# Designs tried in a protein design chat: VHH binders against NH(3)-dependent NAD(+) synthetase (nadE). Part 2

Target 1, 296 residues: NH(3)-dependent NAD(+) synthetase (nadE), of Coprothermobacter proteolyticus (b5y8q4)
Amino acid sequence: MNTAMEETQRIEQFLRKALVSERKHGYLIGVSGGLDSAVVLKLLVQAVGKENVLGLILPDRDTEKKSTTLARSLLEQEKVPYKVISMTPLLRHLGVYKDMPLFLLPTRGLKESIVRRFYNDYTKKLNKPVFFAQWEEPPTQLPYFYEGIAYYRIKHRVRMATLYYYAEKNDYLLVGCTNLSERLIGFYVKYGDDVCDVAPIAHLYKTEVRQLSEYLSVPEDIRNRPPSPDLIPGITDEYSLGINYETLDQILAGLEEGKTAEDLKQLFPADIVELVINQVKFTQKLEGKPYMLKRA

## First folded at step 1 (VHH)

Design c08 (framework vhh_gocatamig_d2)
Fold by ESMFold2-Fast, scan of step 1:
Structure c08 (fold): chain B 296 residues (1-296), chain A 122 residues (1-122)
Amino acid sequence: as target 1 above (296 residues)
Amino acid sequence: EVQLVESGGGLVQPGGSLTLSCAASGSTFSDYALAWYRQAPGKKRELVAGIYSGGDTVYMDSVKGRFTISRDNAKNSVYLQMNSLRAEDTAVYYCATSDWYELYGDYYFDYWGQGTLVTVSS
């Protein structure tokens, strides 16, 4: 990426141009208390002014209280108007919380402990991190496998629907917070958190977003949090992926630069290089949905 | 839409107490942030105290420890208990609410009460 200053200016111009081109008055953003949405919020305020930005915080039963607290604190610091809307009543009414009986535990600590035990067991049976196995037929039938997938994916999709409702109600563009690392390996929910009108950091690796967060003076409490989708108790990005972003981004950048699998295997564990390369190839198919017939 | 009705203003001696009340009617009150603003002669309207739907509060520095904001969602009401009143607290006090949790400035509050006068003098 360019210097943090140059890249920030480029993104700000992009955000202003999109607003003018669409003849809209502002941006609606979902703020999670995580790094990516914090960086995007700062970029929006600097690009178009706080008066033209609206925030939503969309927690559910499984969201960490700290996530909501940090999101509120950042929005208040930036003086951006926002609304907190619990997703729990809607998810409960849809029957979502019944799909994973283990989530009926009374404390967060117990939920995190039992969830991680299940993920460890799944990793052993799948012989790879759970994330990479979700699109493959399991070697044996795993209890609650498909219910688990549906459980976390629906959360992002109902949030997407809620975000669009408020964006359109205010005649604002919906901004997305997905980064390049997530996009290249498919670490997002298709038709959920990947859906937006404008994606200002979708060209930046996670490690580059972290560099921008320092330049933009994102609070240290947010910058130092382990990245997490905050969909399932105890499951961080790195726990789900089995790889840290520093290593992931170096492999992805190496591929972008034209390095071969053999070149990368000299620098990183061969099994990790193979997992990442295979996942990048698979993810290109996800970008092609929905499948459509060409006119005859 | 929300309609606000204020009460509780009046004349009080320095060191005295008053409780302001704001009753809201209309849509789902519990989802709204509520704030008390005041406007002294010759000054802009300023935030005195605010309360978010979840119960978190914010106060102007000069009133911390003296004023307490609270809400009663069952009665669709917000209250401002004012203790140890000073001459400098003399102002028209306004109740304000919005669908949004912006408590800074007045740009995002679409619903304002008529104001209630608080006079602190001997």
Scores: ipSAE 0.000, ipTM 0.200, lowest interface PAE 14.6, mean pLDDT 81

Design c09 (framework vhh_gocatamig_d2)
Fold by ESMFold2-Fast, scan of step 1:
Structure c09 (fold): chain B 296 residues (1-296), chain A 122 residues (1-122)
Amino acid sequence: as target 1 above (296 residues)
Amino acid sequence: EVQLVESGGGLVQPGGSLTLSCAASGFTFSSYDLAWYRQAPGKKRELVAGIYSGGSTVYMDSVKGRFTISRDNAKNSVYLQMNSLRAEDTAVYYCAKEYDILTGYYEDFDYWGQGTLVTVSS
């Protein structure tokens, strides 16, 4: 990456160009209280002004209250107009919460404890982190496996639909907050949080986004949070992936530079290198959908 | 084969005007975004103005109101009209065929011209 200053200026120009090209009045952003959306929000305000940005905070029953509090605080500090819209009534109406009876427990702490116990059991049975196994045929049927997948994926798709509704209602572009690390390994929900009109940090690794967050003076309480999709109680990015971003990004950058699997296995555990390489290859398959017939 | 040929640079006094031209060949001109960049000694190249295939334009803040970018698809040419020139506008100006940045994940340029020198001096 360029210096933080140079990269910030480049992204700001990119955001202004897209707005003019599409002849739109501004940007709509979903703010989660996490690092990526905080960085994107700061970039939007600097690029197009706070009056041309609208924020949405879209919590559901399982969202950490701290996430909503931090998102509100950041939007208020930046003086960006925003709305808080609970996804809970819609998800409940769709029957989503009925599909995962383990989440009917009375406290968040108890929910996190039980979720992590089942996640650890799944990791042992699959002999790899659950994230990397979700598209593979499981060796044996796991209780709540498909319900669990549907449970977290619908949340991002409902949020995507809500974001587009407000973007189009205001004649705004929807900005995405997905970074390069997530894109290369498919750590997103296809047709959910990967969907946007403009993706200003999709070219940056997570570790580079972290560098920008310091330059942009993102509040320390947001920067110090473990990255989490905040979809399932207790499941952070690192917990789901079984690898931290520092290691993941070094492997991905090494591949980008032309290093071989054997080169990387000298620097990192062979099992981790293989998981990352195989996942990068698999992610290409997600980009080939939908499958379509050519006209006869 | 893509070619971009700039012309119109020269010496001008502060407050003067110049029109830069860029003649393009080797691609379907009307389908691509074009841009003018500049590079002063010891500095990185910076975007001065851009014009999208649809006609929308973007400008660097320091040139807004002074510079105007335009295109002539029939002549495969892009222009930069520079008015009220200042000493700080002194630079080599480059024409660039811009890749569609909205479909890529970072800004990239396929091809640059050779550049044309603009010197603003009394």
Scores: ipSAE 0.000, ipTM 0.114, lowest interface PAE 19.9, mean pLDDT 81

Design c10 (framework vhh_gocatamig_d2)
Fold by ESMFold2-Fast, scan of step 1:
Structure c10 (fold): chain B 296 residues (1-296), chain A 121 residues (1-121)
Amino acid sequence: as target 1 above (296 residues)
Amino acid sequence: EVQLVESGGGLVQPGGSLTLSCAASGFTFDDYALAWYRQAPGKKRELVAGISSGGYTVYMDSVKGRFTISRDNAKNSVYLQMNSLRAEDTAVYYCARGSEWELPFYGMDVWGQGTLVTVSS
């Protein structure tokens, strides 16, 4: 398809120009086994060659085994040098795993069941998906609310620090894998997975990244996986958001085209439209941080 | 001292088998990819087989199905089992440690002294 071809060529040229501008010779990338990092890896290899790309796989105790296997398989198919560095020892040393006693359960299936039970209970008590409520004061009866927020956020920040250590050690640019859908609703960890030197797909909606993945021949095992931050057992993007990307991206694109809330409420449920619009407005304020005092 | 020591080379008849062993010392073996290279007289050194720290293996097409690379992390050793040997397999075989990155097997930073394999008779 011509659109995917043209966009691929545009991104490849952008990636090459960034290296020249920064006087660097390569890119470091974190590969998760998810769609976004797989697409970015393919674009990097085509733009600058496999010998100028370095990959990190950064699993922890809660990472799906399949995520690591798929990330490893993709890097091996592309013949990109990589390292696997477990985040578990560092997170354990920080006391992260002590804050969520449910994760002491012996099987992943039990952990997922208990985690989803807590998420469903929280959704009912908050009267909205947990993601949208994380910046509001929780009801007194929500156990582990702040521990849960800290638990997932620290994982992305530790990964960010690790990625920058290896990028700087090799004098490479750090590439990011955040897409436009995530950016507009703030579905990322501030100072974690949003931090990079170059963001080649940050202008594309999740549904557009999926179209590029087909054009770039990303393996079906990766393309057909439910998107997940893979930070908490059993919690996918759509489970956390309460909205699928097809619906989310149509609302976001409609807003970009100048459609009003009333226009969108004729096409989608009113509560979902208002939730998305309010989240976009909130995210614009979040991007203004840190708060800084202006000179008198 | 970081060191790789090969053993198991020798003279073998066509169609025979040999097992090459490489013993590693002076570094954390489990963290590194290891590979077997060979060099025949007048030819460039070439990758025969490689194994990542996670156990992923690669093979040169001409040895695929005949050679098997394996590692034993408890013994700090890597092995190359060679079956159905041919005259064209005659070369000096080198054990090599990869750089701190698993794949591809570039930037080999530690090399063994080599072990001669001769397929003749």
Scores: ipSAE 0.005, ipTM 0.411, lowest interface PAE 9.9, mean pLDDT 84

Design c11 (framework vhh_gocatamig_d2)
Fold by ESMFold2-Fast, scan of step 1:
Structure c11 (fold): chain B 296 residues (1-296), chain A 122 residues (1-122)
Amino acid sequence: as target 1 above (296 residues)
Amino acid sequence: EVQLVESGGGLVQPGGSLTLSCAASGRTFSSYALAWYRQAPGKKRELVAGIYSGGSTVYMDSVKGRFTISRDNAKNSVYLQMNSLRAEDTAVYYCAADSYEFYGWDTEYDYWGQGTLVTVSS
């Protein structure tokens, strides 16, 4: 990455260029209370002005209250117009909450403990972190495995549909907050949070987004928060992935530089290197969907 | 294929005016988004003004109210009318064109002119 200042200026020009090229008047952004959307919000305000940005906060039943509070606080500090739209009524009407057997548990702390116990059990039975196993046929029948996958994926797809509705209603571009680390390993919901018109940080590793967040003066409460998709109680990115972003990003950057698997295994545990390389290869195949019949 | 040629640059006094023009050769660019960028020595290129195919415009804050971008599709041309020029406006000005079809998009415009120098000085 360029210096934080140079990269910020480059991204700002990119965001202004996109408005001109697409004949649009502003940006719509989903703000989660996490690092990536906070960085993107700051970049949008600097690039196009607060009056040309609209924020949506889209919590559901399982969203941490702190996420909504931090998102709202940031939007108010930046003086960006925003709406809070609960996804809970729509998800409940779809029957989504019936898919998870923990719907009647009395406290969030208890829910998180039990969810993590299920994930630990899954990790043992799959012999790898749950994230990397979701596209493979499991070696054993796992209770609620497919229901769990459907449960979290629908949340991002419903949010995507809501974001586009408001973007198109306002004649705005939808900005995405996906970073390069997530893109390369497929740590996103396809046709959900990966869908956008403009992706200003999709070329930056998670560790580079953290550097940018310091330069942009993102509030410390957001910067120091563990990354989480905030879809299932207690499940953070690193808990789901079984690897921290510092290690992941070094492996990914090494691959970008042309390092071989052998080179990387000198620097990192062989099993982790193989897991990441195999995931990068698998993610490239995901880009071939939807499957379409070739013209005869 | 679009080729862009800028003209109208030169030396002007502070508070003066200049009109930059950019002519495209090749096919008509009536559907293209057009923009003016500038680059001062030792600085990065920055967007000055842009105009959509339908005529809507966008401006950098520091030039808003002073500069006006316009287009003439019959002449395959885009113009930048610069009023109340300041020393800080001294730069090489570039015309840029971009299609509305979004495949393989980068931070750079599809087509660039060679640039025209504007110097604001006594």
Scores: ipSAE 0.000, ipTM 0.153, lowest interface PAE 17.6, mean pLDDT 81

Design c12 (framework vhh_gocatamig_d2)
Fold by ESMFold2-Fast, scan of step 1:
Structure c12 (fold): chain B 296 residues (1-296), chain A 121 residues (1-121)
Amino acid sequence: as target 1 above (296 residues)
Amino acid sequence: EVQLVESGGGLVQPGGSLTLSCAASGFTFSDYWLAWYRQAPGKKRELVAGISSGGSTVYMDSVKGRFTISRDNAKNSVYLQMNSLRAEDTAVYYCAKTPDYYGSLEYFDYWGQGTLVTVSS
């Protein structure tokens, strides 16, 4: 990465050029109360002005109350117009909450404990972190494994549909908040939170986004939160990945620099290096196009 | 070292049956999809049947109801029971396992030597 100042200026120019190129007047952004959307919101305000940005906060039943509070606080501080739209009625109508009885438990603490118990069981049976095994058939039957995958993925896809409805209604571009670390390992919901018109931080590793957050004076309460998609109670990014971002980003940057697997195994545990390298190769094959037959 | 060894092929009359077997070694058998492919002279290799680690199955349309794929994890083996054989089933049959990463069902990183099935009177 360039210095934080230089990179911020490059992104701001990019955001302004995209508006002009697309003949649009503003950006719509989903604000989660997490680091990435906070950084993107700050960049948008600096690039195009607060009056040309619209924020949506899209909580559901399982969203941490603190996430909504921090998102609202940031939007109020930046003086950006916003709406809070609960996803709960739509998800309930789709039957999402009734098809996963374990997520109907009465307290958040109990939900988190039970979810983490299943994730720990899954990790033992899969012999690898759950994220890396989601595209492979489990070696033994895991209760609610596929129901759990469908449960969290639908949340981002419903949010994507809602974001596009408001973007198109206002004739704004939808901005995405996905970073390079997530892109390279496929840590996103395909056709959900990866879908946008403009992705201003998609070239930056998570650790680089954190550097920008300090430069942009993102509130400490947001900067110090563990990264989480906030889709399943108790499951953070690092819990799901089994690797922290400092380690992940060093491996990814090393691969970008041309370091070999053997070079990286001198610096990091061999099993972790292998998981990351295999995931990067797999993710390249998850290209966003559907499989299609060649015309006869 | 990954090894897949097919057996059970031979000459059979139309309407007859054969059971193909594939013995596997060199990997954690229960973790992988196994499949039977075939290649007839002058044709592309095609997926005949596949079986997941959990036992779910997929079949080519022309063999559905006639062929049955199964696996025995204790014996590290996969089987293809072929009934009501037709002349068009004549081909070399290959056993295959999926790569160590997720991908297309048509992509397999290891193949056996194959076993010939000839259906003729």
Scores: ipSAE 0.000, ipTM 0.101, lowest interface PAE 19.3, mean pLDDT 81

Design c13 (framework vhh_gocatamig_d2)
Fold by ESMFold2-Fast, scan of step 1:
Structure c13 (fold): chain B 296 residues (1-296), chain A 121 residues (1-121)
Amino acid sequence: as target 1 above (296 residues)
Amino acid sequence: EVQLVESGGGLVQPGGSLTLSCAASGFTFSSYALAWYRQAPGKKRELVAGIYSGGSTVYMDSVKGRFTISRDNAKNSVYLQMNSLRAEDTAVYYCARGTYYKSWGYQFDYWGQGTLVTVSS
């Protein structure tokens, strides 16, 4: 309780100072109906007041109806001005739905079943969770592998462009909702949902964000919801990662504290420890993009 | 007001079994890790078993295969099934709620009052 209060006060001060530093008067936030954006929304309202926050809900065809309902309910409860802008027309115009023609399936339950079947097949053929394999050349041809990657990544990039349009139109800062767990393993879309002006919870592990959510009285139906980017029907964070956040965060925190791979393998399955360590090393290389020539 | 209340301790013969229960209140139970610790007279408190919010478990080497930790989120309870009990398992057993801190990892800062388990002939 005391640590959550102190951290909340520290984040509030940080958010107010960023407005002064950037000469802006408010924040624009994308609200997903998930835990991270709910926590950030609560922090923004406490820091700068509801009148200086604008929310966007950016669903597309594949977004769970519950996500939009929970996002809308939270924004209404907090009395924050918001807009709902469907991404579907733009994505359809770009042709992205032609690469993943789920419109041919009559129900969401059937779509989720088919998607999970393909994901399970991919996991079996890759011999590791799909998330960890996305930057590797697949050992065999996987149907829709690259189309699937492009499909979900474009959604975050289109949302990023939409968020910046409204932020700049209102002369507001764009706030991000990425947490430390996601940052350390690269569980984000580069130049998509990682892009923002201010990242108030990027220093907190997912499990720490859950603690703040309870302190901030985030509704229980949001707190207890499985984390999901809501980009592909039926695919949650933990389904994609093959690890829950409790395990992931303990491995990551152990590495930050100087624990060795051998120390961690005493507490967690060796294959999971190796996957996480290798992913952290890989993710550190991503901050070197774009590749640029040094001045001679 | 966070509360953890243990029950199920008692006297048991070597090779016997006991089930410990911990009833929790005052927080969103499903969002937290729970653990069982034990402390024998004159010894340091040690982690026996833990269960994370997602259901993953950890066990002390000396109890692995003998003890099973489980949780019931609908009843806000965590359990420790102890089989093939040995004299060295004699201790006060504590239920604890896990909280995560960036600098310290998981810290167990809310504790029950403890329940005594005695394994002797």
Scores: ipSAE 0.000, ipTM 0.147, lowest interface PAE 19.8, mean pLDDT 82

Design c14 (framework vhh_gocatamig_d2)
Fold by ESMFold2-Fast, scan of step 1:
Structure c14 (fold): chain B 296 residues (1-296), chain A 121 residues (1-121)
Amino acid sequence: as target 1 above (296 residues)
Amino acid sequence: EVQLVESGGGLVQPGGSLTLSCAASGSIFSRYALAWYRQAPGKKRELVAGITSGGSTVYMDSVKGRFTISRDNAKNSVYLQMNSLRAEDTAVYYCATSRGYSYWLTPFDYWGQGTLVTVSS
């Protein structure tokens, strides 16, 4: 199997071939200050040169200030042209912030505390992590359940629309930063952050992206951040999933290698193994949308 | 290239303890994922414990709470501390590492020769 160097070379070649195939000259990327977009940015610069990459930083009211600072610092270090465009005015105009009662809380710490209180309550009532329950029939007594789902999903879809506007305006391809772990369990927003022209790390598990980030010399302050979509205060990937990526990726990779549920239950709690396997099966159904009637 | 040398195996009574060590040669040890596997007589090789470059660990359910995997990057070594040993732990223990991104996905390119652990009266 591939070393970090070999995989980097393979991805670079893939990125160059995509430009030729699509008759395009560059890539547009959304840079979040997180690990995945940092790795993809480094790969793009190595593959096609900094002059053929355009970055967008798309923060909103709930984005950590550190995310924007780290994204800007990385883009400046790589000498990639970029723009910072706040999503807050558009989300506010759509009424998005009225659906979640966070605007009256005076500090980010208090917002995170309140949000986590609701998530803990949901986890207790659903008897499973909130992420896995979002496609099930929700109990009518869960406050803000549908409002919460709509709240985070619209943020990715608005960002997607903004990214495509700038990609098409520059006649560039939109690159995506979604990894294999996210794709296999459906930890993405359909028609949001899953939408792109080219996905250079969609074949790599999160733990593999982390290893590649070391080879590419991604700054430690980005590499050591807890993974987070940075959509709702206090909700990291691990908090939403109830499982860390080390555990998740080992289960997913074991399934890819042909290990059975019983094999995996020797290494991990049975309930977690079953939850992941069931989620992988469910996620395949999401790929069938939109439903279309075939011509008779 | 990478060479792995295991040590610390032996005969121990039920309830006893052993520490297995695996010493690696070569550079960039701190970036390698490492694992301990075992193979009991007549059984397939199975993963006992793993540790990533960042120090995250995984354990087989039957050893959780009894075994502890750790690494020392300064000594290019990985360890398996085995406590409360049972007859079922009798096996040849192998140290393994990969040069790839994930120790679950990439084949273990480098395996040690194995060290025998016998738990009996």
Scores: ipSAE 0.000, ipTM 0.153, lowest interface PAE 17.6, mean pLDDT 81

Design c15 (framework vhh_gocatamig_d2)
Fold by ESMFold2-Fast, scan of step 1:
Structure c15 (fold): chain B 296 residues (1-296), chain A 122 residues (1-122)
Amino acid sequence: as target 1 above (296 residues)
Amino acid sequence: EVQLVESGGGLVQPGGSLTLSCAASGFTFSNYALAWYRQAPGKKRELVAGISSGGRTVYMDSVKGRFTISRDNAKNSVYLQMNSLRAEDTAVYYCAKWGTTYYLQSNAFDIWGQGTLVTVSS
């Protein structure tokens, strides 16, 4: 990456050019209280002005209260107009919360402990972190495995639909907050949080987004939070991946530099290197959907 | 709170030696893997050496045979002995508590120290 200043200027120019190219005057952004959306929000304000940005905060029953509080605080600090729209009524109506009976428990602490117990059991039975196994047929029956996958994926897809409704209603572009680390391993929901008109940080690794967050003076409370999609109680990025971003990004950057699997296995556990490389290869298949027949 | 404090950096001539030390507190040191990373100006942070709780080591290719990582559980410390130093070894060196790979028992993540500067120059 360029210096934080140079990269910030490059992204700001890119965001302004996208508005002109698409004949739009503003951006709509979903703000989660996490690092990526906070960085993107600050970049948008600097690029096009607070008056041309609209924020949505889209919590559901399982969203940490702190996430909504931090998102609201940042939007207020930046003086960006925003709306808070609960996803809970729609998800409840679709029966989403009934498909995962573990989430009917009375307290968040109990939900988190039980969810984590199931994830730990899944990880042991699959002999790999749950995230990497979601596209594979489990070797043994895992209770609530597919219900769990459907549970978190629908949340991002409902949010995507809501974001586009407001973007189109205001004649704004929808900006996405997905970073390069997530893109390369498929750590996103296809047709959910990967869907946007403009993706200003999709070329940056998570560790590079952290560097920009410091330069942009993102509040400490947001910068120091463990990364989480905040979709399932107790499940952070590192919990789901079984690997931290520092290690993940080094492997991904090594591959970008042309290092071989054998080179990387000298620096990192062989099983982790294989897991990441196999996941990068698999993620390329996600970009091939929907499958379509060639004209005869 | 978890703290990692590096020391031992400085200016050294090519071919010289330095020993970096990292003092750890706030966690059960003997249960965790520790690592040394470095970041040179204009480059990304890279893993130099790692040591498991059981004493198994890993090294990046360019330092293998020149650097030795070790630990002293009684002193809650990890060390990096650097021999035959080259100009390309110039970097800020960071001590880190190494993360988990397969089994998730908690919100495990790498914890970093403040860093210590190593300059290899005549």
Scores: ipSAE 0.000, ipTM 0.102, lowest interface PAE 23.4, mean pLDDT 81

Design c16 (framework vhh_gocatamig_d2)
Fold by ESMFold2-Fast, scan of step 1:
Structure c16 (fold): chain B 296 residues (1-296), chain A 122 residues (1-122)
Amino acid sequence: as target 1 above (296 residues)
Amino acid sequence: EVQLVESGGGLVQPGGSLTLSCAASGFTFSSYALAWYRQAPGKKRELVAGIYSGGSTVYMDSVKGRFTISRDNAKNSVYLQMNSLRAEDTAVYYCARHPLYYTSGWYPFDYWGQGTLVTVSS
């Protein structure tokens, strides 16, 4: 009928072929209670069967209780075997929670309010959304700037290590949940959530993943959540990026189709178009790491 | 089930006005961009106007200043106010979710209404 079915079938075939090619027995997936991992979980179950999928829920102290509840509910509805493994002991042992004193507040609501105040101050001082400034030296001193960056990045890297331990223990492939929008602008943690064996939705924009989630009957309570990495209390994707996915994805798709910067500036604010174009170019250079000398 | 239902089409004289309405259900309306497309006999569908979730709008050059797209998130509805209508505006008008890529290749994930006929003639 429509191409949501065709795309689903294409992804399912891709997932089955990867297992055969790698001679593996199944897939390991980290389920966050967010949209992307929910879509990937549904695709895995349809492609290879619930008995060949293992889910991990990897919360830490700062993870919303709702995220864990929704992840657990989805895994139970799909009848996928899963484990819940707290990341808090590992992060505490590394001293992570000592480096960000603003996260020691007693209530989540208070943490979110304070975090958003600091984010707004950072945005003003950086003269751009915090995400786009993280690879630049700040023009003025920002308290806890580098500690904040290290704080959220380590969470994805310890989760990656945990996922691979269980994948290899079970002779499973690790599946990733990164989408094309995130890939093109570098909205991921390098050597963290970008690391996987198979990435079934990495060719789809966030808005396309959202549409696919409707076709796959992902529960509304997951579909209607604001997208968030759930690493820093109160910080959603759009809050961090300063741009919504409808606008971002339209600019990215326009560039893919060969539209010029001037074409896109007729449809969107010029500063946003330039910000996205510059970020795409920067992200292409990030994929060149690690830096290696070529043989003479 | 995603549903888009258009209304408000009809016969109008040159220089007249019409308001098209599109009632949406089956998705979180406030999170999505909506658009009006039109198709004249023997022609491909073309984007007339679009409105993003944040309220930003886009218009085809030939309707700029004459047509206005708006949305009401409380009513899950999108509207196209058409003023100073011309014979060349005669077409079937379609409400669509996601005018995102402005290409025929992206419609696989889009949803379309049944269409409403607008005829501009004396």
Scores: ipSAE 0.000, ipTM 0.271, lowest interface PAE 14.2, mean pLDDT 82

